# Designs tried in a protein design chat: VH-VL binders against q0atu2. Part 395

Target 1, 119 residues: q0atu2
Amino acid sequence: MLDKKARIRTSREYRNVFEKGKRLSGRFLIIYYVENALDNNRFGFITNKKIGMAVIRNRIKRQLRAIVREYQGQVKNKHDIVLVARAGIGKSSFEGMEKDYIAIMKKAGLFARNANKID
Key: E = the ipSAE of ESMFold2; O = the ipSAE of OpenDDE; V2 = 0.75 times the mean of E and O plus 0.25 times the DockQ between their complexes.

## First folded at step 21 (VH-VL; framework fv_dusigitumab)

Design mm43 (at its last look DockQ between E and O 0.63; V2 from the best seeds 0.75)
Fold by ESMFold2, look of step 21:
Structure mm43 (fold): chain C 119 residues (1-119), chain A 122 residues (1-122), chain B 111 residues (1-111)
Amino acid sequence: as target 1 above (119 residues)
Amino acid sequence: QVQLVQSGAEVKKPGASVKVSCKASGYTFTSYDINWVRQATGQGLEWMGWMNPDSGDTGYAQKFQGRVTMTRNTSISTAYMELSSLRSEDTAVYYCARDSGYDSGGFYFDYWGQGTTVTVSS
Amino acid sequence: QSVLTQPPSVSAAPGQKVTISCSGSSSNIGADYVSWYQQLPGTAPKLLIYDNNKRPSGIPDRFSGSKSGTSATLGITGLQTGDEADYYCGTWDSSLSAGYVFGGGTKLTVL
């Protein structure tokens, strides 16, 4: 769903975000974020085995990718952003994860435009 | 019943600090952010910042950055706001408010404390 | 960063209707959901409207909210003396110093 350029792929890239970045927690997600030297944003996703079975973790990861894709145009550029699924995310609906993402991205100051669906 | 009960009135001298408490009951304290809002006598509402009681994460209004600290003690479901280097213009009623931004598409404050009057004089 | 502008005061007789405007910008009202708060004399604010036009439990439908462009409106019909209060709009502002902003407040007097 996300373009190849918009993905964090290597362990070094992930480690840079965790070591240098800021951290902000929601109900179901934790985001880590740091400015990058690119013209674009990059996103990474982590689902821990404590979340559940592989089927559940894969479903959550796909849902989070869809959410990020939906709002990526509203995200301030030049950031590497890693979404970490918290324990308990399996109790959330897609809409619940979406609202959580919107809330933490606003509180992090990473949205420059209206990310909420007004209608 | 959701309740936010704040500490009593404070009188302070310029240059001092004040710490206001906000005890939550009737809901899961760690599931909702606490915001602090102040109101000078006869004036409007002024947002100061938010605090996530689960993580301890905070975001402060730029006006208060460097002077405000928002914390909590989850074992007693209590949030705190400390404002340092007080000036006479900090005289106001300080409210804690529960943030429901995770439940809906927008940010709003669905429950408020009764307010704590802080007077900074002489 | 944008300031939300409300009229300082409005007044009307019991049974009448009023509207209270809240004007903002593309970084706040134009980009995000608006809430309204009622502050009765000597009390804490109370949520009246959220997500532009939704009422919390216990708020009668004579209170309504709407949003168009960068402006929001609170409507009150069937005015009662108990509606005398200050009314504030509020929303998230996504500008450079992201944070929550309130309007300056509107004092409603029911004559």
Scores: ipSAE 0.702, ipTM 0.890, lowest interface PAE 1.3, mean pLDDT 90
Fold by OpenDDE, look of step 21:
Parts: structure tokens; sequence; C-alpha cells
Structure mm43 (fold): chain C 119 residues (1-119), chain A 122 residues (1-122), chain B 111 residues (1-111)
């Protein structure tokens, strides 16, 4: 699981990211990101009802958390990042989601030096 | 087949703006980013930025921040690159290129426009 | 000047093998896939290699790519006169401002 310290948990924290952060869209994900004043990154996850039933939304969240956890050590520090699932993500494979995450994070310049990409 | 067809040559005065178009065909326009690369005469390739035709999102090279604007018209599958405050140093051939790296996990340009010559002179 | 370093020129006789190096850093070649482009005189660049060592359809297998650490290499065997062109490496750079970067280019002359 993603460490509690690495999670955006409050509505206020989410609002801060949406209001002050930058936005980039991938194929399956939209990310909102902003610098924070902490020593660590925090991630938030949003899966709207348009994604599908609760079971599907929960699955997507689990998968996104797994992806974020896998690459969190490569993300530039001191950022709050919210991942918003797009409507088509329910039809995507895990690998597809992962590729989309990597691509959008690279575009955002959020990966640190020596960041590894999927093979 | 995939094609990128760019607008014709431009001659501009210093301080003016130029807007180059790139019409895409042979594929789903909104599925691939369009990148712009320029090349001064006798010089190497210089990356300018990317544009996501689906969202309209852009990312520009730091060198061109504040001077370049990349846009698109999805109804006609056309990407645009506008460069303002032109200088003599901006004289170059400008290319649009399709980024197909998304599917493989990298960044690379598999199809290129024929180039647009932009000349900036007094 | 260029983020990625290439030799300005290389030359060889027809039928021989040539290699073109591309040196970068941990924030670019060391962190992402390398692509290679061929530019014939007066033409737009053409993709030769992507993802370090993959060839697009239509590119003959006498063109090869490899990557190790922060360096990449383009190999051309069975050199032909038609291979005379400029060659550029490129990759994504994650330093400060993320973006694509090219090498300075290498002029290949077929003797």
Amino acid sequence: as target 1 above (119 residues)
Amino acid sequence: QVQLVQSGAEVKKPGASVKVSCKASGYTFTSYDINWVRQATGQGLEWMGWMNPDSGDTGYAQKFQGRVTMTRNTSISTAYMELSSLRSEDTAVYYCARDSGYDSGGFYFDYWGQGTTVTVSS
Amino acid sequence: QSVLTQPPSVSAAPGQKVTISCSGSSSNIGADYVSWYQQLPGTAPKLLIYDNNKRPSGIPDRFSGSKSGTSATLGITGLQTGDEADYYCGTWDSSLSAGYVFGGGTKLTVL
C-alpha cells in the first residue's frame, strides 16, 4: 500500500491542487500537480462515476495506486499530484495505464534524473 | 498513409509573428502528439515543443517559452505553431512531426512534415 | 551547444561499417529511449531507430542501434552511397525543463 504520508486525504488538500496546480491530460489519466512544502510527495486519486460501477472504480484506484507506488521513488520531491481517471480507462490494461502514467509524468517533468521506464 | 503537410514559406520582418500550419492525414489526429522542430541553415535540429491535439495541452522548450504558441484545429486535423517577436536567428526550416512514442514508452518522431522555411530579415 | 554530443563527421568507403556515437547524461540517454534520424540533403529528417534498437518498417537491418549507460551508438553496415547524410540522435531529457533533445548531428561521407 501507498504510505499514508504519501496520500492526499482531505478535501482542502485536493482543492489546493486543483486551484493552484498545473493540469496535463494523457490518454487515460489527467494529472494535477503542484509543489508542496513537505519533504515528500503526496498522491490523490479520483475515479468518477463515468468510469463505471463502484467495483470498477475501486479496481482502477487499486491499479493506479500500484503504479504510483512502483514509480514514486523516481518522482521529483515536494509535489502534490492528483490522478484523475478518464472515461476510457476502464477498457485499458494495467500496462496501458502504466504507460500513460509514465508518459504524462515525463511531459510534466515530474520524473527525477535516472528515472526508469517500463521495458 | 500518414502524411503531414505544412504551409508555404514565410518572409517576415524582425518583431513580427509567423504562424505555420501542419495538416495531418492518414491517421487519427487526436491520438498522437505533434512536435515542432526547427533547423537553421547548416545547423542541427532543435526541438521546440509538443502539443496534444486531443486536450490542447502543450509543453515548450525553455528557450521558446513566452514566444511560441502551439495550437490545433481538430475539425481539419491541423496543428499550428506561432512564433512571435521574430529575430534574424529565427530564420530556419520548421518541421512538424508526429510523436509515436506513447505506444512504446518512449518519445520519437516517425512522420515529419516537409518543412516550412521562415526567413526573418530587415 | 547540443545536449547530446555526436562526432561532427564520419567517413568510410562503400561496403564498410561505420558507427556514430551519441553521448549524453543520466537525465537524458541514461533515463530514456534513444532515437536516430537520417536527414538526406535538402529533405526532412527520417526516423531510423527508435527505442534504442528498434527499426521502423522500411528501414533495412544494416541500420542498428544500441544503448549503454549514458551513451548510444548507431551502426551502419554495408555502407552505400545513398547513406551519405546527416544523422541525429535524440531522446527525452528530464533535467530542469523536460523536453526532447537532439544531438549536434553527424555528417556521414561515403568515400
Scores: ipSAE 0.890, ipTM 0.948, lowest interface PAE 0.6, mean pLDDT 94
ESMFold2 (binder alone), look of step 21: mean pLDDT 93; pTM 0.951

Design mm44 (at its last look DockQ between E and O 0.68; V2 from the best seeds 0.79)
Fold by OpenDDE, look of step 21:
Structure mm44 (fold): chain C 119 residues (1-119), chain A 122 residues (1-122), chain B 111 residues (1-111)
Amino acid sequence: as target 1 above (119 residues)
Amino acid sequence: QVQLVQSGAEVKKPGASVKVSCKASGYTFTSYDINWVRQATGQGLEWMGWMNPDSGDTGYAQKFQGRVTMTRNTSISTAYMELSSLRSEDTAVYYCARDSGYDSGYFYFDYWGQGTTVTVSS
Amino acid sequence: QSVLTQPPSVSAAPGQKVTISCSGSSSNIGNDYVSWYQQLPGTAPKLLIYDNNKRPSGIPDRFSGSKSGTSATLGITGLQTGDEADYYCGTWDSSLSAGYVFGGGTKLTVL
C-alpha cells in the first residue's frame, strides 16, 4: 500500500488540488494535479456513489491504489494528484484502468523520464 | 469501417485563420482522441496536438500554443482544428488521426483522414 | 530538426531486405512504445507498426519492428516496388512538453 506520506488525507489538501490544480479526463478516470512544496508526491482517490455500492467503490479504490503504487516511481516529483473514478469504471477491467491511468498521466506530462515500466 | 473525412482545401492570407473539420464514422467518436498532424510540402510529419472528444480536453505542441484550437461537435462526430495568425510557413497538408492511446496506454494513430491542403499566400 | 533521427533515404532491389533506423533519447523511444507509418506518394500516412513490433490487420508479416534502448528499427523483407514510400517512426515524448514526436522520415527507393 501507499506510504502515509504519499497520501492526500485532509479535506484541505483535496480542496487545494481541486481549486489550483489542472484537470484531465480519461475513459475511466479524471485526474486533478498540482505542484506541491514537498519532496514527494501525494495521491488522493475519490469514488463517489454513482460508481456503485460501497463494496464496489472500495474495490475500485483498492485497484487504483495498486495502479498508482505500481507506477509511483515513474511520476515526476512534487505533485499532488487526485484520481476521481468515473461512472463507467465499475465495468472496466483492472488492465483497462491501468491503461487509462497511464494515458492520462502521459498527457499530463507527469511521468518521469526513463520510466522503464511505461515502456 | 473506421473513417475520417476532412474538409476541402483552403487558401488563406497571412494573418487569417483557418478551420479544418474532420468527420469520424465507424466507431464511437467520444472513445478516442483525435490528433492533428501537418506536413509541409516535401517535409516530414509534425504533430500539433490531441483533443479528447468526450471531455473536450486538449494538449497542444508547444510550437502551436496560443495559435491552435482543437474542438469537437459530438452530435455530428466532427473534430475541428483552427489555426490563427497564419503564416506562409503554415502552408501544409493537415491530417486528423485517431489515437488508440486509451486502449493501450501507448499512443499511436491507427486511422488517418485524407488530409486538407492549406495554402497561405499573399 | 526532428526529435527522432532517421536516415533520409534507403534503397534496395526487389526481394531484398531493408532496415530503417530511428534514434531517439531516454525521454521518447527510451521511455515509450514506437510506431511506424508508411506514406505512399500523394497519400495520407498509414499505420504500419505499433507498440514496437505489432502489425495492424492488413499489414503483411514482411514488415517488422523492433526496439532496443533509445533506438527502433523497421524491417522490410521481400521488398516490392509498391513499398516505395516514406516511412516515419513516432512515439510519445515525456520531456518538458509532453507530446507525440515523429522522425524526419526515410524515403525508400526500390531499385
Scores: ipSAE 0.889, ipTM 0.947, lowest interface PAE 0.6, mean pLDDT 94
Fold by ESMFold2, look of step 21:
Structure mm44 (fold): chain C 119 residues (1-119), chain A 122 residues (1-122), chain B 111 residues (1-111)
Amino acid sequence: as target 1 above (119 residues)
Amino acid sequence: QVQLVQSGAEVKKPGASVKVSCKASGYTFTSYDINWVRQATGQGLEWMGWMNPDSGDTGYAQKFQGRVTMTRNTSISTAYMELSSLRSEDTAVYYCARDSGYDSGYFYFDYWGQGTTVTVSS
Amino acid sequence: QSVLTQPPSVSAAPGQKVTISCSGSSSNIGNDYVSWYQQLPGTAPKLLIYDNNKRPSGIPDRFSGSKSGTSATLGITGLQTGDEADYYCGTWDSSLSAGYVFGGGTKLTVL
């Protein structure tokens, strides 16, 4: 996520994920994902106005980007992945969002290697 | 205080379907996925799949893909597992179990139903 | 057969200790946390150990868990006749059809 090439930027790129991709819901997040033709992953983030004011939406986006950055080395390559914040996400902690992300990414089969917390 | 209470024993003929229910209480039903696990007599546990009660999303073990359907009715906090085209090797005790995934990011089954015996015989 | 390998049976006298192994691979135990389940005769499984080595409330500390590499171990000290049960390890498997996997089970006999 540090890299500009790891971002979904255009409406067409987002539309492709929504139209062609699979969808999985967690408590606070929905992910949409589809295989791409690149050597890398790309991530997109959506927080709609139901979440709250712009300050709140921007804070949630920053938190989600931080979560994605933390686990990006474990994500199977060649996927476009859009994280959509659900309306209740404002009541979650950062840790709650993180656990949700881990759970849905595992259930989607998108982690090549899971994080071990006892090492 | 968390309870998962399953429907009663079923006897079915080969080729039929069975639908087992699992009523949850003592927690917010939509906050945790329900998994289904079966066990033939004298044999081990076999995971069948997960179902998200909030979204209705499912993920099935490959062995059961195409024969199993996992659903729910959120208004009565009840999960269902339906297995079709039954055969004698489907004779087993079927369990529902709550998974921990959204609390921890790691999966384990912290609460189990009492089990439902399904017997498939001609 | 089962993705995770356990010995089919173990036995020991009351008061002794026993260990039950669970052998997996890099796609399961090597990448994820292990849980253990106890199944007393005629009953549903019960969570005994989660996150490799943690005990739920009500599980006595004579039950312990550990993990090394692609293997996990359940330890039981101070064996009681009430510990006679089947024991299963379980974990998430990240391979082709991502899902949960159990070991084949180990029957513990207290003689």
Scores: ipSAE 0.759, ipTM 0.897, lowest interface PAE 1.1, mean pLDDT 91
ESMFold2 (binder alone), look of step 21: mean pLDDT 92; pTM 0.950

Design mm45 (at its last look DockQ between E and O 0.67; V2 from the best seeds 0.79)
Fold by ESMFold2, look of step 21:
Formats: structure tokens, C-alpha cells, sequence
Structure mm45 (fold): chain C 119 residues (1-119), chain A 122 residues (1-122), chain B 111 residues (1-111)
């Protein structure tokens, strides 16, 4: 897997997920997800300004990217998935974000039987 | 401490609907999903679906899609399960249960309601 | 039929040990953690084991759990007449219609 290939990059790609995708909320995250026409998954990350200063928002994005990378082998292919940080995420730990992600991805039906963690 | 208290027994005719309530206490209601599980007499446990009390999001077992609706009223910490187009096969005890998913990333039901008997007969 | 297979019944004398098996697949037990529930006659199920082998507070250590491959096992030692109940395994299943699944249940008789 290539890092660039697994990213949602353009405004139109993000808008497609928000307008056509399904939505599930956890404690700290909201995911939006839709099937794509590719052979791979793509991930996007949104931290709005209500969460905090740019340093805080960038830290959260880095943590979420690390979580996604750890579990990407378990994700069913052919999905565009946007993680939206909720306002309270700044009070969570890395472990709390991780547990939230696992729970909502399972409830969304996005974890595959034959996937594994990439360590 | 944590407690889930369900509404009383119901007797319904085929074709009707039933709405079972589950009142939570002893924890923050919106922090944990509520699941519904039923059990016909002499049969095993059958999972029906989950509901997130914060968002109202739901996920239903395929067998019940189109007939089940799970909702809540957060102001009174109460979850609801409504099953429509009842038939005799829906006669069962219906349980609500709190799931652990947001604490661990793995699902188990740590607290259960006492059960609500629903009888469907003509 | 249930997605997870359990023996319909098991029995043993007071003080002895019994095991209850739960057989699944790579989409459930093989990929996720197993929990066990005890249902005493006329009561709601109660969590007995979570995360394959962990006991919630108040569950004595004579109840144990283990998992290997696509199978899980509940062990009960020092059997008491109060242990007569139905026992269910449960786990998340990641197949096409992702959701929670239970075994068919095992009736334990102590005699």
C-alpha cells in the first residue's frame, strides 16, 4: 500500500462521501463512508476549528492517521472513509480514540474477516 | 448500581406491533449503546440489533430489518424497541443489554434488563 | 441453527469440573474476542467471561475461559448445584451482515 493512494485528497472527493455516504457516530469520532470504484480504501481526516488551535488539530490528525494505519489491514476494500473529530476529542487519550475507532468500524460493518493489523 | 428496568409483559394479536421500554440508571445513558436480544421459550438467545443513545444511530440484524425500530428518549434515560407485523413466532422474552464497545473495542453485554415477555396469540 | 455451535447439554457431579465448547469460524471466534453468559432458570443472562478469559468483578475464579483458533471453551470447577443454568457463548461476527452472534446454549445439570 502507498500512503498517497490511500488518501482522500480533493474537495469533491470529500463532498462525495458526505453527500452519498453513510454516517455513524462514536464518542469522539464520526465516520462517513461510501463504496468507491477503486481496488483500495481511501481515508480522509477532518478536525474543525472548534477543536482547538492548529497545533492541537494537527496532533489529533497525526494520532488518527496512526490508528487508521494500524488497522487498515482489517478494513474491507473499496471504501472511501472520512473520520471527523468531534469537539470533545481533545480530552481523549490515544487509546480512547483507538477503542472508539474500532467500535464504530465494527458497527459500520467495515472490518473484514481476513484483514490483519499491520505492525 | 447500573440497572436496566424494562416495561411489563404484553399480549398482542398477530399483525399488531409492540414497543418495549428499557430505563437505564447508575451510569451516563448516552455513553453506551443498548442492544436488544430475544429468547423464545425453550430456545437460545437471538441478537436483534444495537442503538446508540447519543446519536440515535442503529444497526439491525438482517432478519429483523424492516420490522424493528430502536429509539430512545435521553431526557428519561430510556431505550425502546418496537417490533411490527407480529406473528406467533415473535412470542419471546425480549431483553435490553448494555454493550461495552466504546470502553474496549470488543463487544460484550455487561448489564441486562430483567426481560419483557411478549405473547402473540389470537 | 446457531452460528456458534455448543453441545446441547452437559452434566457432572458436585465438586467436579466441566467444560463447555463453542465452535465458530474465522469471521467470528477466529477474528474477535469471545464472551460467556450464564442464565439461571427464570432469570436474565449474566456476563460470566469477557475478552476470552477475563472475569468481571464478583465472578469466582472457578469459572474460566480460553480460546484457540476458531473455538472457545468455558471451564467450571468445583461444581455447585447453583451452577445449574444455560450457558451461552457470544462474539462479534464480521461476515456480510456484521453483528453479534450467540451459540445455541448448553444446559448444565449438576447431579
Amino acid sequence: as target 1 above (119 residues)
Amino acid sequence: QVQLVQSGAEVKKPGASVKVSCKASGYTFTSYDINWVRQATGQGLEWMGWMNPDSGDTGYAQKFQGRVTMTRNTSISTAYMELSSLRSEDTAVYYCARDSGYDSGYFYFDYWGQGTTVTVSS
Amino acid sequence: QSVLTQPPSVSAAPGQKVTISCSGSSSNIGADFVSWYQQLPGTAPKLLIYDNNKRPSGIPDRFSGSKSGTSATLGITGLQTGDEADYYCGTWDSSLSAGYVFGGGTKLTVL
Scores: ipSAE 0.771, ipTM 0.903, lowest interface PAE 1.1, mean pLDDT 91
Fold by OpenDDE, look of step 21:
Structure mm45 (fold): chain C 119 residues (1-119), chain A 122 residues (1-122), chain B 111 residues (1-111)
Amino acid sequence: as target 1 above (119 residues)
Amino acid sequence: QVQLVQSGAEVKKPGASVKVSCKASGYTFTSYDINWVRQATGQGLEWMGWMNPDSGDTGYAQKFQGRVTMTRNTSISTAYMELSSLRSEDTAVYYCARDSGYDSGYFYFDYWGQGTTVTVSS
Amino acid sequence: QSVLTQPPSVSAAPGQKVTISCSGSSSNIGADFVSWYQQLPGTAPKLLIYDNNKRPSGIPDRFSGSKSGTSATLGITGLQTGDEADYYCGTWDSSLSAGYVFGGGTKLTVL
């Protein structure tokens, strides 16, 4: 699990990302990202009811946290990033989610280096 | 089979705009990004940007920022690239290409249009 | 100047093996997978290699790709007259503004 300091935790923090951040959509994810005033990145996760029942939403959230953690060291610093799960993510594989995350993050210019660990 | 069919050749004056179309078939249009690449006569390939047909999101090469606009009409599976403030240096063959990045996490262009020649001259 | 560096030309006789190099940096080839494209005269580019060393359907095994560090190599064995074309490497670059980058292209002449 991500360290507490690497998490977006408050409603105010989430609102800041949504209001001031940029948005990019992938197949299964939408990311909102904005620079922060910290020395570290913070991640937030949104799994709406359209994803499915609570047990499904929780599973998806766990999987997304695992993906983010895996590639955390490759993400450019000083960013708040919110991942919003899209409706179709419930039918995707973990690998599919991972590939989608990588693609979106690359397009966002948030990967610094070595973003090829999925091979 | 996957096909990308582009619009015909264009001749434009400097300062004008050109809009090239790229009609996709043989696959789900909204599932793959469309990229645009141009090639001046006798020169190499130059990447211009990507467009997500599902969301309409775009990312342009810095060189073309403010001058290029990539759009799509999902109802007819067609992508568009508009380049404004044309210069003689914009004379080139323009290609649309399908991006398989969402399938692999790595970006490559597996299918290409036949190209559209754009000539900018006074 | 292209972000990725290729030799401007290579040549060999039919049946021989040729290699085309592609040099980049830690922000592109060093950080992402390389693709290769073949462009026959007067035609659109064609995907030849993706993900460093994978061949799309229809591409013969005479074509191979490899990557090491910040460099990639395209190999062509059993060279045929029909292989005469321009070859481009490409990859995603994460420096400054993220985007796809191509090499300058290599003209392959079959002697």
Scores: ipSAE 0.900, ipTM 0.949, lowest interface PAE 0.5, mean pLDDT 95
ESMFold2 (binder alone), look of step 21: mean pLDDT 92; pTM 0.950

Design mm46 (at its last look DockQ between E and O 0.79; V2 from the best seeds 0.78)
Fold by OpenDDE, look of step 21:
Structure mm46 (fold): chain C 119 residues (1-119), chain A 122 residues (1-122), chain B 111 residues (1-111)
Amino acid sequence: as target 1 above (119 residues)
Amino acid sequence: QVQLVQSGAEVKKPGASVKVSCKASGYTFTSYDINWVRQATGQGLEWMGWMNPDSGDTGYAQKFQGRVTMTRNTSISTAYMELSSLRSEDTAVYYCARDSGYDSGYFYFDYWGQGTTVTVSS
Amino acid sequence: QSVLTQPPSVSAAPGQKVTISCSGSSSNIGADYVSWYQQLPGTAPKLLIYDDNKRPSGIPDRFSGSKSGTSATLGITGLQTGDEADYYCGTWDSSLSAGYVFGGGTKLTVL
C-alpha cells in the first residue's frame, strides 16, 4: 500500500489534476498528471463501473497500486498523477498493465533521469 | 504480414508545408504507436515524434515542436505527418515506423515504411 | 551531435568478427533497452536487435547485442559482404524532453 502522503485523497485534489493536468492514453490506462507544490508524488486511482463489478474494480485498483508502488522510486518528483483504468483492463494480465503503465509514464516524461532499468 | 506503405516523393518550396501519409496493414492499427524518423542525405536517423492511433495523442521531439503535426485516419489505417515552414534543412527521407512499446514497455521500431523523399528547394 | 555515440566506421574482412559500440548516459542506455537497426544502402532501416540482446525472427544468430552500464555493443560474427551497411543504435531517453534517440550511425565496410 502506498503511504497516505503519496495518495490523492480528496475530490478537490482529483479535480485539480483533471483541470490543470495533461492527459495521455495507453492501451489499458489513461493518466492525468500535473506538477504539485510538494516534495513528493501523489497517486490517484479511478476504476469506474465500465470496468466491471465492484470485485473486479477493487482487484484492478489493487494491481495498479502495486504497479505504482513498484516503480514510484523512478518517477520524477513533485507530481500528482491519476491513473484511470480503461474498459479493457479487466481482461489484461498484471504484466500487461505494468507494461502499459511503463510506456505511458515514459511518454509523459515522468520517469527520473537516473531511473534504473525496468525489467 | 505487417506493412507500412508511405506516399510518394514531394518537392516543396521554402515556407511551404508537406504532408506524408503512412498506410498500415497486417495488424490492428490502433494498437501500436506510429513514429516518424527522418534522414537527411548522408546523415543519420533523427527521431521526430510518436502518435497513438487510438487516442490521437502525440509526442514530438523538441526540435520539431510547433512545426510538426502527426495525425491519423483510423478508418483507413493511415498515419500522417505534416511538417510546416519548410526549410532546405528539412530535405530528407522521412520514415514512418511502428512502435512496439505497448507490448514491452520499451520502445523500438519493428516495422518501417519504405520512406518518402521530401525535397525543399527554391 | 547525436545523443548516443557510435564510431563513424568499422571494417573487417569476410568471416571476421566486428563490434560496434554505442555510448550513452544514465538517462537513456542506462535506463532503457537498446535496439539496433541495419540500413542497407538505399533502403529503409531494419530492426536488427531489440531489448539489448534479442533478435527478431529472420535475423541470423551471427548478430548479437549486449549492454553494460551506459554502453551497448553490437556484434557481428562470420562477416559477409551483404552485411555492409549502416548500423544505428537507439533507445528511449528520459532527460529534459522524453523521446527516442539514435546513435550517429556506423558505416560497416567489408574488405
Scores: ipSAE 0.895, ipTM 0.948, lowest interface PAE 0.5, mean pLDDT 94
Fold by ESMFold2, look of step 21:
Structure mm46 (fold): chain C 119 residues (1-119), chain A 122 residues (1-122), chain B 111 residues (1-111)
Amino acid sequence: as target 1 above (119 residues)
Amino acid sequence: QVQLVQSGAEVKKPGASVKVSCKASGYTFTSYDINWVRQATGQGLEWMGWMNPDSGDTGYAQKFQGRVTMTRNTSISTAYMELSSLRSEDTAVYYCARDSGYDSGYFYFDYWGQGTTVTVSS
Amino acid sequence: QSVLTQPPSVSAAPGQKVTISCSGSSSNIGADYVSWYQQLPGTAPKLLIYDDNKRPSGIPDRFSGSKSGTSATLGITGLQTGDEADYYCGTWDSSLSAGYVFGGGTKLTVL
């Protein structure tokens, strides 16, 4: 992931989001999010063994990081956000994951005025 | 074949609550969010909120926070909207509508229920 | 007052063309796709246009949508008596309260 300061790193940071944050579910993703005390956003990514073999899980993480990077300029600042892949994500396309991310981020109120359209 | 069928008309007193049901058929109920929209006589459409039938997650318009509760029973593919502390200005037709946001990343309501008239009087 | 502004009414004769405008802002029309809904008298709204300019199956091509900047337009050609209805634009608004917004509606009268 190229933007290292925008990454959630430690178990404590992840636990804070899960314990204190709000959650919303899409078709392929669940997001957990909480305001942070920084001037920037941070993102974390969770895939588990139910998703599939390691090569599949690594592909999904790479795709999710690419989606987050594409839209990170549109995310309201000062949030820690963890994306959790649901079991069905392995059947999704990149575009399907992207549409799901956009939908849940809008419903969470996390996108600013200039959110990109996916067409 | 997608169909949303709502419960029948209600007459309520001020201060009471109303619970409107919306039974879905012809699609996978848990795959699409249900939104609720109301319309007072001679007035426009007013969005009330969304509910995800899979998770039970909701998002309410600020105007209705604290008075509205949107729920579902997935075993019978039915969504519910309950509005409490009713006032005369809550007299309206209440619609459920399916949104296609997860198909496109953009929200529009492709199928609507027939509407439920709620009258708050006396 | 609606976040999205529509003219309250428009009238035209059968066979003519009408347009219905919907004016918004950068937090809604300027950032998201617009949908249009038709509400025939005494009935529920029906989706007419989605994604600014796309028609669902069963909507005739006499109905068209377009968008320029923060304004959207519904066009109806070959106007028929059965087109007499209220028309609403709608879109997602990403401002402080984030949610779906409708225009105030436009009553089309076919004379």
Scores: ipSAE 0.664, ipTM 0.883, lowest interface PAE 1.7, mean pLDDT 90
ESMFold2 (binder alone), look of step 21: mean pLDDT 92; pTM 0.950

